# VHH binders against Flagellar brake protein YcgR (ycgR), part 113

Target 1, 263 residues: Flagellar brake protein YcgR (ycgR), of Thauera aminoaromatica (c4kar8)
Amino acid sequence: MAELSTPSPASPAPLDGGRGDELEKFTLRGARQILQLLQDLITHRGLITAHTGGGHSFMTAVLKVDEERGRVVLDPSPDPQANRRALAAPRLTCVTQLDGIRIQFPLVGLGEGQDKGRPALFAPLPAEMLRLQRREFYRLQVPLAHELSCLLKAEDLARKPVEVSARVIDIGAGGVAVVVPTGAAEFVIGGTLPACRLALPDGEPIELDLEVRNLNRQTQRNGTEQLRVGLRFAALPRAADTRIQRYIFKTERALNAKARGGL
Below, E stands for the ipSAE of ESMFold2; O stands for the ipSAE of OpenDDE; V2 stands for 0.75 times the mean of E and O plus 0.25 times the DockQ between their complexes.

## First folded at step 13 (VHH)

Design W49 (from M9 with Y108S; framework vhh_7n9e_1)
Fold by ESMFold2-Fast, scan of step 13:
Structure W49 (fold): chain B 263 residues (1-263), chain A 119 residues (1-119)
Amino acid sequence: as target 1 above (263 residues)
Amino acid sequence: DVQLVESGGGLVQAGGSLRLSCAASGFTFSSYAMYWGRQAPGKGREWVSGISSGGGSTAYASSVKGRFTISRDNAKNTLYLQMNNLKPEDTALYYCAKQDYESGTFPSWGQGTQVTVSS
């Protein structure tokens, strides 16, 4: 169930699969762009979390790019078992950060060898690299005490309009995650919910259009079923964006103060 | 075991129409949102369309909106994609996919049916 959480920009966890077209605008496919980005990771000594599948990962770094042979050279793990898992994996998912930009890319065909007499891992250059700004992934976990809600305008199974008051569990610059009872309305990834109303503590509800990005079902220990709906802001007026950012910053500061107080 | 079997692909001329089907088994079809995706040679996997479990909500990629129609028949455990005004750029292997409510997306696709659109 850990994968139900939206990764923060600082999170080493890879982005959840699904909608390829959603991330296409942020995906670099040009050979020159890929080479330049990899070189930037070398220059800034960027640490990379390489996911080998099955919940396993290790820390690595790009040591060099061999443009003539079309491959990258990676720093092996000091843990021999991690290196064995990496070599056995059909694919690595590499995640890193550069100046607040999240970078993610696949490596396939990993091999082992030596670089200047030192152990190294190597793989063909990735065909694509994902490059996303930090702000697109930051999510504030909403305190239950705030009772933040969003009134969703959706449809039932007969395509009749229904309104659902949903509890907001996290919020970021790009969207919110909400929880509704299972069966309250019909949802599908890519669907648009027009004229929804986001209630923030400091004023009138914000009217906005939301796009469904994720759908998770949870069955609580007491048998209560919930649907978690990840929602992207289709467009935000500047005033709405300012209010959302203000709420996020104010709440984060308050939570940081509580953490320092032992809460 | 979950089984998804796509059919209805073929060779068609630009401007033509084609109807794809996906026969589902091994799960309660009416409880899951369903999706169509595609992959053209040299291109990444692309989401095309989705339909909610009861059919009350549908969604389309901008590239196909107005030309394609997704539908489902829960009594027959079958998903459909009606493709009108086909373009050469619609040439791809087309997959149906079942919502995964644990991951929150649809990471696993069926075996696919080939659609080739000639100019």
Scores: ipSAE 0.768, ipTM 0.936, lowest interface PAE 0.8, mean pLDDT 84
Fold by OpenDDE, second read of step 14:
Structure W49 (fold): chain B 263 residues (1-263), chain A 119 residues (1-119)
Amino acid sequence: as target 1 above (263 residues)
Amino acid sequence: DVQLVESGGGLVQAGGSLRLSCAASGFTFSSYAMYWGRQAPGKGREWVSGISSGGGSTAYASSVKGRFTISRDNAKNTLYLQMNNLKPEDTALYYCAKQDYESGTFPSWGQGTQVTVSS
């Protein structure tokens, strides 16, 4: 019985600084922002992969932020060798994920000591923290209770303009997937649906152009056939993007809270 | 079995025109969106154009928009691509593809027809 070694989740490799310009917009340098993010890591007990260089890393966590001393307290590795490597490293690259967002930050000037009688690693507060939301790839499954809809402006088989109210089943920064009754309208991949209306719970519908990216026929449990339409936002105003992002974030948080037994 | 047979390719001078045809069989042609793709030498396959099952909706890649026109004759089970103002960069093997509504991709391609545009 060959135990399929579940591939240890490959410790996310540090992003190489070479993409510097592209990453700048995701880099936090504000002291307050950094502190908040570190506090969030503490609150969530986020495990951090600390890279010491040379292909070596260890798991740690932020235990405390000492604002008075301007330092962060880390959980030492149970491996003494890992701690030695960390202390010898000119730079520790910490990588973690919080709410699906990759967080990366450097620590320099590591030292060891005691925090409340327990062994701990200490470092000055990071000067910067990278927060990468792979916005482009995250798709939120829309809860049925939210009843998100998108009014699609399309053509029927007779080439007559039709408006189809479609339920949104998932949403991301780049688009939505919707379901429509089969035969409600004609679609083609690459086709543009102009002046559609996305209804969000927080206010007035967003008018936007949509591009059809995929088409899938699905049979429901009740035997009814539906068409799943993957739609890309062809042109999204910044304000609309912000609203969508806010919705996604809020919803994700709520879902996570519920999953943790909090709601 | 799904069969797609492309024709109408050839050698043409820049600025010239060609009309491609794709004869479809082995499925209900009128029930499927159809597409044209192409593959240039040393490049991957790229989407060129699509047309809905009834022909009411069409789409074009930005590179061919305004120059190419996709159409279909459902009675003849034939897909067409009118290519006008051809450019050397349009040189490629052109494929006809059937919509797959299960995968959302284009698993069914023909053998292709070669279009060569000279300068």
Scores: ipSAE 0.801, ipTM 0.934, lowest interface PAE 0.6, mean pLDDT 88

Design W50 (from M9 with Y108H; framework vhh_7n9e_1)
Fold by ESMFold2-Fast, scan of step 13:
Structure W50 (fold): chain B 263 residues (1-263), chain A 119 residues (1-119)
Amino acid sequence: as target 1 above (263 residues)
Amino acid sequence: DVQLVESGGGLVQAGGSLRLSCAASGFTFSSYAMYWGRQAPGKGREWVSGISSGGGSTAYASSVKGRFTISRDNAKNTLYLQMNNLKPEDTALYYCAKQDYESGTFPHWGQGTQVTVSS
């Protein structure tokens, strides 16, 4: 299930090292995986926030990976003081994003020099890299037959209140993903949808506040456009959490039974 | 080629106001939600505000709600951030960003405009 204390994909703030056990399954330690991820950061021109400790950071980028020498080459800061702080730091914590995927890794043993006549910073290849995809947190794909829905309270183009019955396509401990027709309402990341109603089997709809966390555009097989809205549970009631977990568990059991005995 | 150019930053006294602009080109501006973020020296980037493609929905970080107003002019391909009652804690490089409907977020920000608020 999704971890709600995880920072937004757009946030460069480092994840707490005390969560090492929970983050282990998202940590890459294979040499080829690390090299490929670093190359992806180069290809996509990924900007990196490098934290030097004491509240200090600077913006950098991976310029190249030197596999022969086992090191990365980084773009130095235009601020000489930031570079001096980085060189004095025992460890850099590097945070970046690639297509909404949070990437974090340590660099130890930073040095300075030149690469092809231009100033550069060098560090040994990291032994590990954290890659947190939103979709890597477990989500139950909701069976079409369940007709699970959420009544969203939103605003239209004229800022008039509208209610949109949205189909729930996946659900987890931290939120739901829903689909709505393009143009049904206005959505923006960070927006709050108050007093929405999540319809689960075996009971009354659950009233809860939802926060928009992601927005994707999809084209259906019939050619119609739809918007996929990722929604975080805010102020989740105790009883609602229990019902959501129960629904997920029962649905997984039913799907597993169908796959093993019904196929 | 998407281009976002921020402007309007400067030095201002606490309690003052500034209006930031972001000139957008290389895409159909009216089809994308837009965002403002900031990064203070020595700190990570922080989301500040967002506005939907048609302007019908807005969102604000709790630290700026009631003081900042996001708006857009789709005819001029321009995003705005009106900042009132500025505090020293608002000192940062301010960035605008375009929604990416494939990734679902706004992973890349512009070059930024510096805002410095003195006590």
Scores: ipSAE 0.757, ipTM 0.931, lowest interface PAE 0.9, mean pLDDT 83
Fold by OpenDDE, second read of step 14:
Structure W50 (fold): chain B 263 residues (1-263), chain A 119 residues (1-119)
Amino acid sequence: as target 1 above (263 residues)
Amino acid sequence: DVQLVESGGGLVQAGGSLRLSCAASGFTFSSYAMYWGRQAPGKGREWVSGISSGGGSTAYASSVKGRFTISRDNAKNTLYLQMNNLKPEDTALYYCAKQDYESGTFPHWGQGTQVTVSS
């Protein structure tokens, strides 16, 4: 049964290095930047797909960055064969995603050993890391402090028009995810919500049409049920797009700065 | 266990009409949005139409908009798809689907009913 798989984040296949010039602007080569990004992967416990070539890959994680020795420590595969392949490979291509950003980096000179008595894989620090933000897929987790909201124009069970104020939990160039009380309104995937209003911190709400793309029921810690609604921007004026992009960029920058200890 | 049983398919000439039904059981039908999907030979499953739990909101794929009408009878636990002006490209196995709200996925599909539109 072909599950209408919500595109499982397909372990992104390595990007072929051949698009050299276009990818250069997204390639990090600074030692500090690389270290920071690796540390971020550790902090977020990001799962990494390590490609060993020949169509083979295994799941790993960065466990530690040893700056003194200039090496990265990886979690070995539970599959001994995968580890053997990894060790035999002249190069590992590591692919992961952090905050909706695709990260790709090569590891060369893989070795095995122990870290604090546990089996581990070791490699020299990557010389470069590719960080690709696909505009279409990047979703910013909205900080609770920003209190973004979207006024949804929907219908209730009685088919009566209702306005529901929904908290925005994530936002991207293509849409928003919101949470609403269960039973607040009727939704259907593929349905259009016209003339909704997205409230951003920087000014007047943006009026826009939204398309329901996903529905998910969530139970809060307090036991209250909420409905998470994934919404696509059905029609977004250019000015609105610019505002949204600006907000995302600004917020991301602030979050990154905070994560780096700058705030 | 969630059960969805589709019916009403058959062979019809282009321009003809069919009405599909889906009998639902094993869950509170009136509490869930319901959907129709289809799978044509050699193609993947595609979304066709959706209807909200109360029936107040409907959605259609662009390919069927204006020709198909989704409806439901919550008292009968039945989903319907009225298909008018059928085209050969509408030939497919039609499925009734329920979303799992916890996972957000669509694990619940019926066996489907075959719709064949001849030219």
Scores: ipSAE 0.826, ipTM 0.946, lowest interface PAE 0.5, mean pLDDT 89

Design W55 (from M9 with S103W; framework vhh_7n9e_1; at its last look DockQ between E and O 0.52; V2 from the best seeds 0.67)
Fold by OpenDDE, look of step 15:
Structure W55 (fold): chain B 263 residues (1-263), chain A 119 residues (1-119)
Amino acid sequence: as target 1 above (263 residues)
Amino acid sequence: DVQLVESGGGLVQAGGSLRLSCAASGFTFSSYAMYWGRQAPGKGREWVSGISSGGGSTAYASSVKGRFTISRDNAKNTLYLQMNNLKPEDTALYYCAKQDYEWGTFPYWGQGTQVTVSS
């Protein structure tokens, strides 16, 4: 009776420096997880943008998950042309949001039919679903009155070094989010910004290396467009970490005191 | 509609070179950062490289740094990946992806081009 040594689940390889591995962390491949997420989309009546390629998309929703047949039922577009495009597409890219989390999944093998006498689109269950959270770590929203800033060392379109003074809008143990004028510098996710300077209220600026982790275009209330840059601390000295933590703690305490009517 | 069409893949021997292209349409190409990713058989998607909208900033995965070069021609709406000193572990479906500035990710990608590196 040879004891079939159950292969020890291979310890997930240490996620080497987080860029490529991060997407995997957010990718659901388990059948159960996929089914649950699809069901959640149904429950919340989440509107889905289905991209058919060629710059075309239509709004749809998951109407039903047919587990027996291993398929998802989608609401067809009121536009017959959109449905034709969808059916002709080798792949649909479905994008939606649930509770502030972006969800993305591919559908392959789309067909049309009827569900309970109503026109419907059918596709096999997705093999994977991407669930992207905006933030991994708690971040303190920086009060405007603090005027926290970060001097970014970046490059312009000509690859010429430029310095951009950016307002810090949030800060956490893992990094900062800053806003910069559109076109102030060139940014790319995964890019490194060396020798930046974070200005805290309590002393001299902290020199640190930053990695671009997120890029969002935001329209301000006044109609101006800004670029929000999510930055990770790539190398943070211990002393700097302590200062940042102290700032966060002090600020949170002050904000909480104010919220309680104490200030 | 955003369209990304990758090309330039093929079979190459270890140590060889390939140049991938991604033809982009359906959006203002010059306004978006672009990326290369890859998916090896049985593995998840891996980020390979990124380039800013104007091409002034680039980034690379540690696994390809010094061997791969990302570039773009905004006039041609084309993204490139020069791959040198290819290794068997570089065998994958390579795809290009468009930056999403709403969510700060890159949800749009093409069908990919197969790169196979033989020993």
Scores: ipSAE 0.827, ipTM 0.943, lowest interface PAE 0.5, mean pLDDT 87
Fold by ESMFold2-Fast, scan of step 13:
Structure W55 (fold): chain B 263 residues (1-263), chain A 119 residues (1-119)
Amino acid sequence: as target 1 above (263 residues)
Amino acid sequence: DVQLVESGGGLVQAGGSLRLSCAASGFTFSSYAMYWGRQAPGKGREWVSGISSGGGSTAYASSVKGRFTISRDNAKNTLYLQMNNLKPEDTALYYCAKQDYEWGTFPYWGQGTQVTVSS
């Protein structure tokens, strides 16, 4: 199966890596596995986005692993401000991707110095690394023409029930991502939205319970801010699962036929 | 700079209670969802609870639901975790975390406060 799910060009990739209990099966903790994965990043010249908190990040790369000192050596940013923010941060969250595999790891205790006479950043080896193959979390990018929507049942600032009609931007066997105007309702990762209604073609809306797994803010070209909400199907009846799978496969076939000039 | 400072941990007997606090600075606290996580020695980080930016929505891990209550005071830039009926398995370093809306998760954790529950 082709993996058609990619982040929107205007949106950062959704990540739920803050919930270690859900991602434990994809987490590497063995010293040899961590060293091998870091070496793979060096070999493939993998670019790493290092998040320093507060919406700030910079591009880096693993230059080498210093096993004797128990350190990873990173390429500093050409931006001195980014390096200062990184050194002041209590933690870096490093995110990269190799051949459809998402790799994420924390770095704590960042320092600066020199490696072979050149400026470098140093950090202790991470105690854990997340290695997540995207195929395991396949998402179909929903064509705009399909006008897929989900009616969310959420709460406002005063804990009063509100209904929000959200546009579905991607869908998979395990969940959907939707966009809503910023401030439309209160959302928190791990929160449950009961009795939401997913509108699929060729039938009545599907009633289902959703759990929030990701929250991203993005600014549209017109300056309007919106919230991207990643939602997991908390419980899914077999009939609903069949309809969702049918929609995904049918849409994928149509997109593949279009890509081949209507074949 | 963003800073989160946890406090309120300590040694308590099973069945006891503790209230944790997280003092936040360096960002508009009222605009961000906030979280509590924990890490026991030799284990990975475990999500415990979350609260939306205005406090209108809360969430809890199954292991603590009904025993722990998350709350926030946006006027004081402070997050709280009221922990009741503590169990030995609640022994961990507890971390305050801020929502990261760029990457969609909560990768920023504070320094932590140690909770030890004796049997």
Scores: ipSAE 0.757, ipTM 0.931, lowest interface PAE 0.8, mean pLDDT 83
Fold by ESMFold2, look of step 15:
Structure W55 (fold): chain B 263 residues (1-263), chain A 119 residues (1-119)
Amino acid sequence: as target 1 above (263 residues)
Amino acid sequence: DVQLVESGGGLVQAGGSLRLSCAASGFTFSSYAMYWGRQAPGKGREWVSGISSGGGSTAYASSVKGRFTISRDNAKNTLYLQMNNLKPEDTALYYCAKQDYEWGTFPYWGQGTQVTVSS
């Protein structure tokens, strides 16, 4: 007996580019969780970019969820060509944000019809939805006056070691974010940087291994390009963890005291 | 517009090799880090490998390290994945992805190429 409600996994949906084993923990597959997230999108009037493939997309929204029929109702495009592309596509990849969190889900089996006399698009409920929170832990924004830096042991174009002194812009229990000039070294998500050195204000630099988790380009107001590199501590010795937590605590206490006393 | 077209998949016996290609167009290929991912039937998505924009840094999932080699030819706008010592567990739809520096991650654009490893 064939089960017609199971979507085919033949084409991957556009998803956040973390490692697959870590990405899985942000994927919702429970029917109740999926319904709740779709209702949240409806309530917040979330605008959705629906990708049809070949670089084509259109803007839409979830109008409602029909639990009885097991389907979602989408706002059609005012452009008839966009609707034709969507109906012809083997899958529709929907991307949006909710409260700054990236939401992504596939829809398969899109059809057209009417909802209360108005044109609408219909699809079965998605089998999964990605709800990606970029950070799991609090991150202290490092005061510029501290001039925190991290010496990165990265690679150049010739796959040779290169050292880059990078300014630390935030720090938490699980990692740091740094900025470097564009082109200072070769970075890739999933890459490891062994034996880097994190310089805290008190004491000797901490030697630690880092893993690249995200890469953003930022254009500064002076027109220069820099690369923001999100780095996870791969394995953190207990002594290093203690020093980092102590730095965060002392710095927050000092910032809170300045805010109270200085108004 | 951005296009990524995967090829080189097929049926291969366990222990065998395949080389996947990803032809890229619609962007300055040499300016972007590139990735391979895969999805087996009934399983979740898996990151496989990545390579920096100039090719100087590579990364691999632990399940493929030592068996797979990612490479790129920036003159040909092509990304490659050399897969050696293939196992039945490597059976999946393989797709390539382009780094998105605005989001800090990568979206998936390709339809993928099927790799099936028989035992």
Scores: ipSAE 0.636, ipTM 0.893, lowest interface PAE 1.2, mean pLDDT 82
OpenDDE, second read of step 14: ipSAE 0.817; ipTM 0.940
ESMFold2 (binder alone), look of step 15: mean pLDDT 84; pTM 0.852
ESMFold2, look of step 18: ipSAE 0.612; ipTM 0.888
ESMFold2 (binder alone), look of step 18: mean pLDDT 84; pTM 0.849
OpenDDE, look of step 18: ipSAE 0.818; ipTM 0.951

Design W59 (from M9 with S103E; framework vhh_7n9e_1)
Fold by ESMFold2-Fast, scan of step 13:
Structure W59 (fold): chain B 263 residues (1-263), chain A 119 residues (1-119)
Amino acid sequence: as target 1 above (263 residues)
Amino acid sequence: DVQLVESGGGLVQAGGSLRLSCAASGFTFSSYAMYWGRQAPGKGREWVSGISSGGGSTAYASSVKGRFTISRDNAKNTLYLQMNNLKPEDTALYYCAKQDYEEGTFPYWGQGTQVTVSS
């Protein structure tokens, strides 16, 4: 397996179908469960990465579920070529997260039309949805109030050492995703960042070796470009693993308490 | 319209050297990290090496570390792979790839250049 063939935990890339037996216990096939999960994606306004094959994808969302006609209504891409690729594809693989839980499902038979006078994409309800609650794939979205940071040890254009304080946006058992200003340092997939320092609440920073697994550029509403860096824990000491798991557990518990209180 | 054209492959004996080139066009080369991958017949694509947009950071697969050197010339829109101490196991079609900052990986591959290492 090449690095291109193995999705990073922070990657929106689909999971391998060869894990059929392994993933079966996380697969929802009940019509009621599928409808409820799709409705949860609508309620949380979840962004979905829809993979059309050949390395192509676009961002979409479930706009509504039409139970009587047995179909979902999706937000089309503002890019007409992305929509043409989607319509030509024999299958879409949709990947998203709901409260840090990975959700993946296929859509076949995509069509286009209008919903209330606006362009829309339509597909039959999926026969199955993967809801993956595995520790290695779980990603906690870090609350902004926690102000979690990771001090990255990287290199600049001249190969000189630089330290970059990066904001942690998500964290899991296998790694973190961080955001840095574009141009703050040089990054490349497969690159190793030694002796980085992850600052968690309730203790000293954790020293970790990190490996770059993915790189995304994001343009903020004010036009500022940022780089999202997906980082794998290359060597995770037991004590560090315990502290990371404790932080995830405590934060998840607190977030779940707020969600249940909302009714 | 992204174009990547690999060259420099050939037949070489074990212990020999080759230098591969990748000529890039259709995008701002200096703004993208670049990668080399390879594929032997009947096998999947294997990542080999990567270099950041300005050349300040490089990475190598364990199988080639110490033997291969990646470099770039942003003025010429060209990516290079210097391959030393070649082994029969290095026999493959070699591709260059452009970072995809939307997807987060590197799916843009050229047509490739064949490297054959005889024992």
Scores: ipSAE 0.770, ipTM 0.935, lowest interface PAE 0.9, mean pLDDT 84
Fold by OpenDDE, second read of step 14:
Structure W59 (fold): chain B 263 residues (1-263), chain A 119 residues (1-119)
Amino acid sequence: as target 1 above (263 residues)
Amino acid sequence: DVQLVESGGGLVQAGGSLRLSCAASGFTFSSYAMYWGRQAPGKGREWVSGISSGGGSTAYASSVKGRFTISRDNAKNTLYLQMNNLKPEDTALYYCAKQDYEEGTFPYWGQGTQVTVSS
């Protein structure tokens, strides 16, 4: 009778300090934002995995946010041993998901008590909450003056191959949003557009495969309907990634300088 | 009101085939991309396949690629999913969904049709 050792859920690796800058973009530190996110977890009855260290965890939920006392109320584990571990832990790492977004936050100073006559765990409000949206690559709004374009290889209604020159409206490390005339081509979410060409100002177009992730119809001010297509980079060469990142950083710097009155 | 009615589900043995249908009403069917999703017991909704409004473009989840075929008949306002070489892991409630071009989500789902694949 081979005891199938249930693989111990790997303790989330401590957020190693070096990826700190990228994670900061996804870290909520505002009190209002934190409160709102905790409230959302309550509203959605989100189950939280609370890690106590040593490979141990238990399932909990945020029951209440006490703004007056600056504390969060958690559902205790039905396992008294898990609760003891939680109370003994210097830090509780809470992990959950809301709307497909991974949320992680630390709780320190855990205590036990009663809320309305029911056993509960109490902790001060987290100082920070990490919201990792897979998609939340910072997206740069492309200035109109840069005239970024993407040549899309798609099919029309007759299943005939067509090439559509699309204006890039935003760009990030993970993809681009483009606008095309309505009816220019057929798109479907999850579809792949092979061998497309992204034109950047710094040189030759980048050839890449794109995956359709979003489709939105937009009406322009002039009354013309356009299709906004959100595209993910399906296979991005390292060199292309570097170019895209460089473009984004350079552009952001320029925009910020302009905003500060330096230009 | 948008209505989507799925049918064609049932019990099938592994390796078997099913053809699902989705009857659409309450909107201009030919103007919208359509999708199939599924929900297995204890799991979230999973995207399975999509087809463009005119049927010229199709997409498939990696788990069903090569086995499933999405198609549509715009004259009949009907979406289809041909499922071949079914596996026990394909057991789920299958839903038909309409593209939302405003919110970018899939707010319109039918009641679903149950597909059960027995090993």
Scores: ipSAE 0.826, ipTM 0.942, lowest interface PAE 0.5, mean pLDDT 88

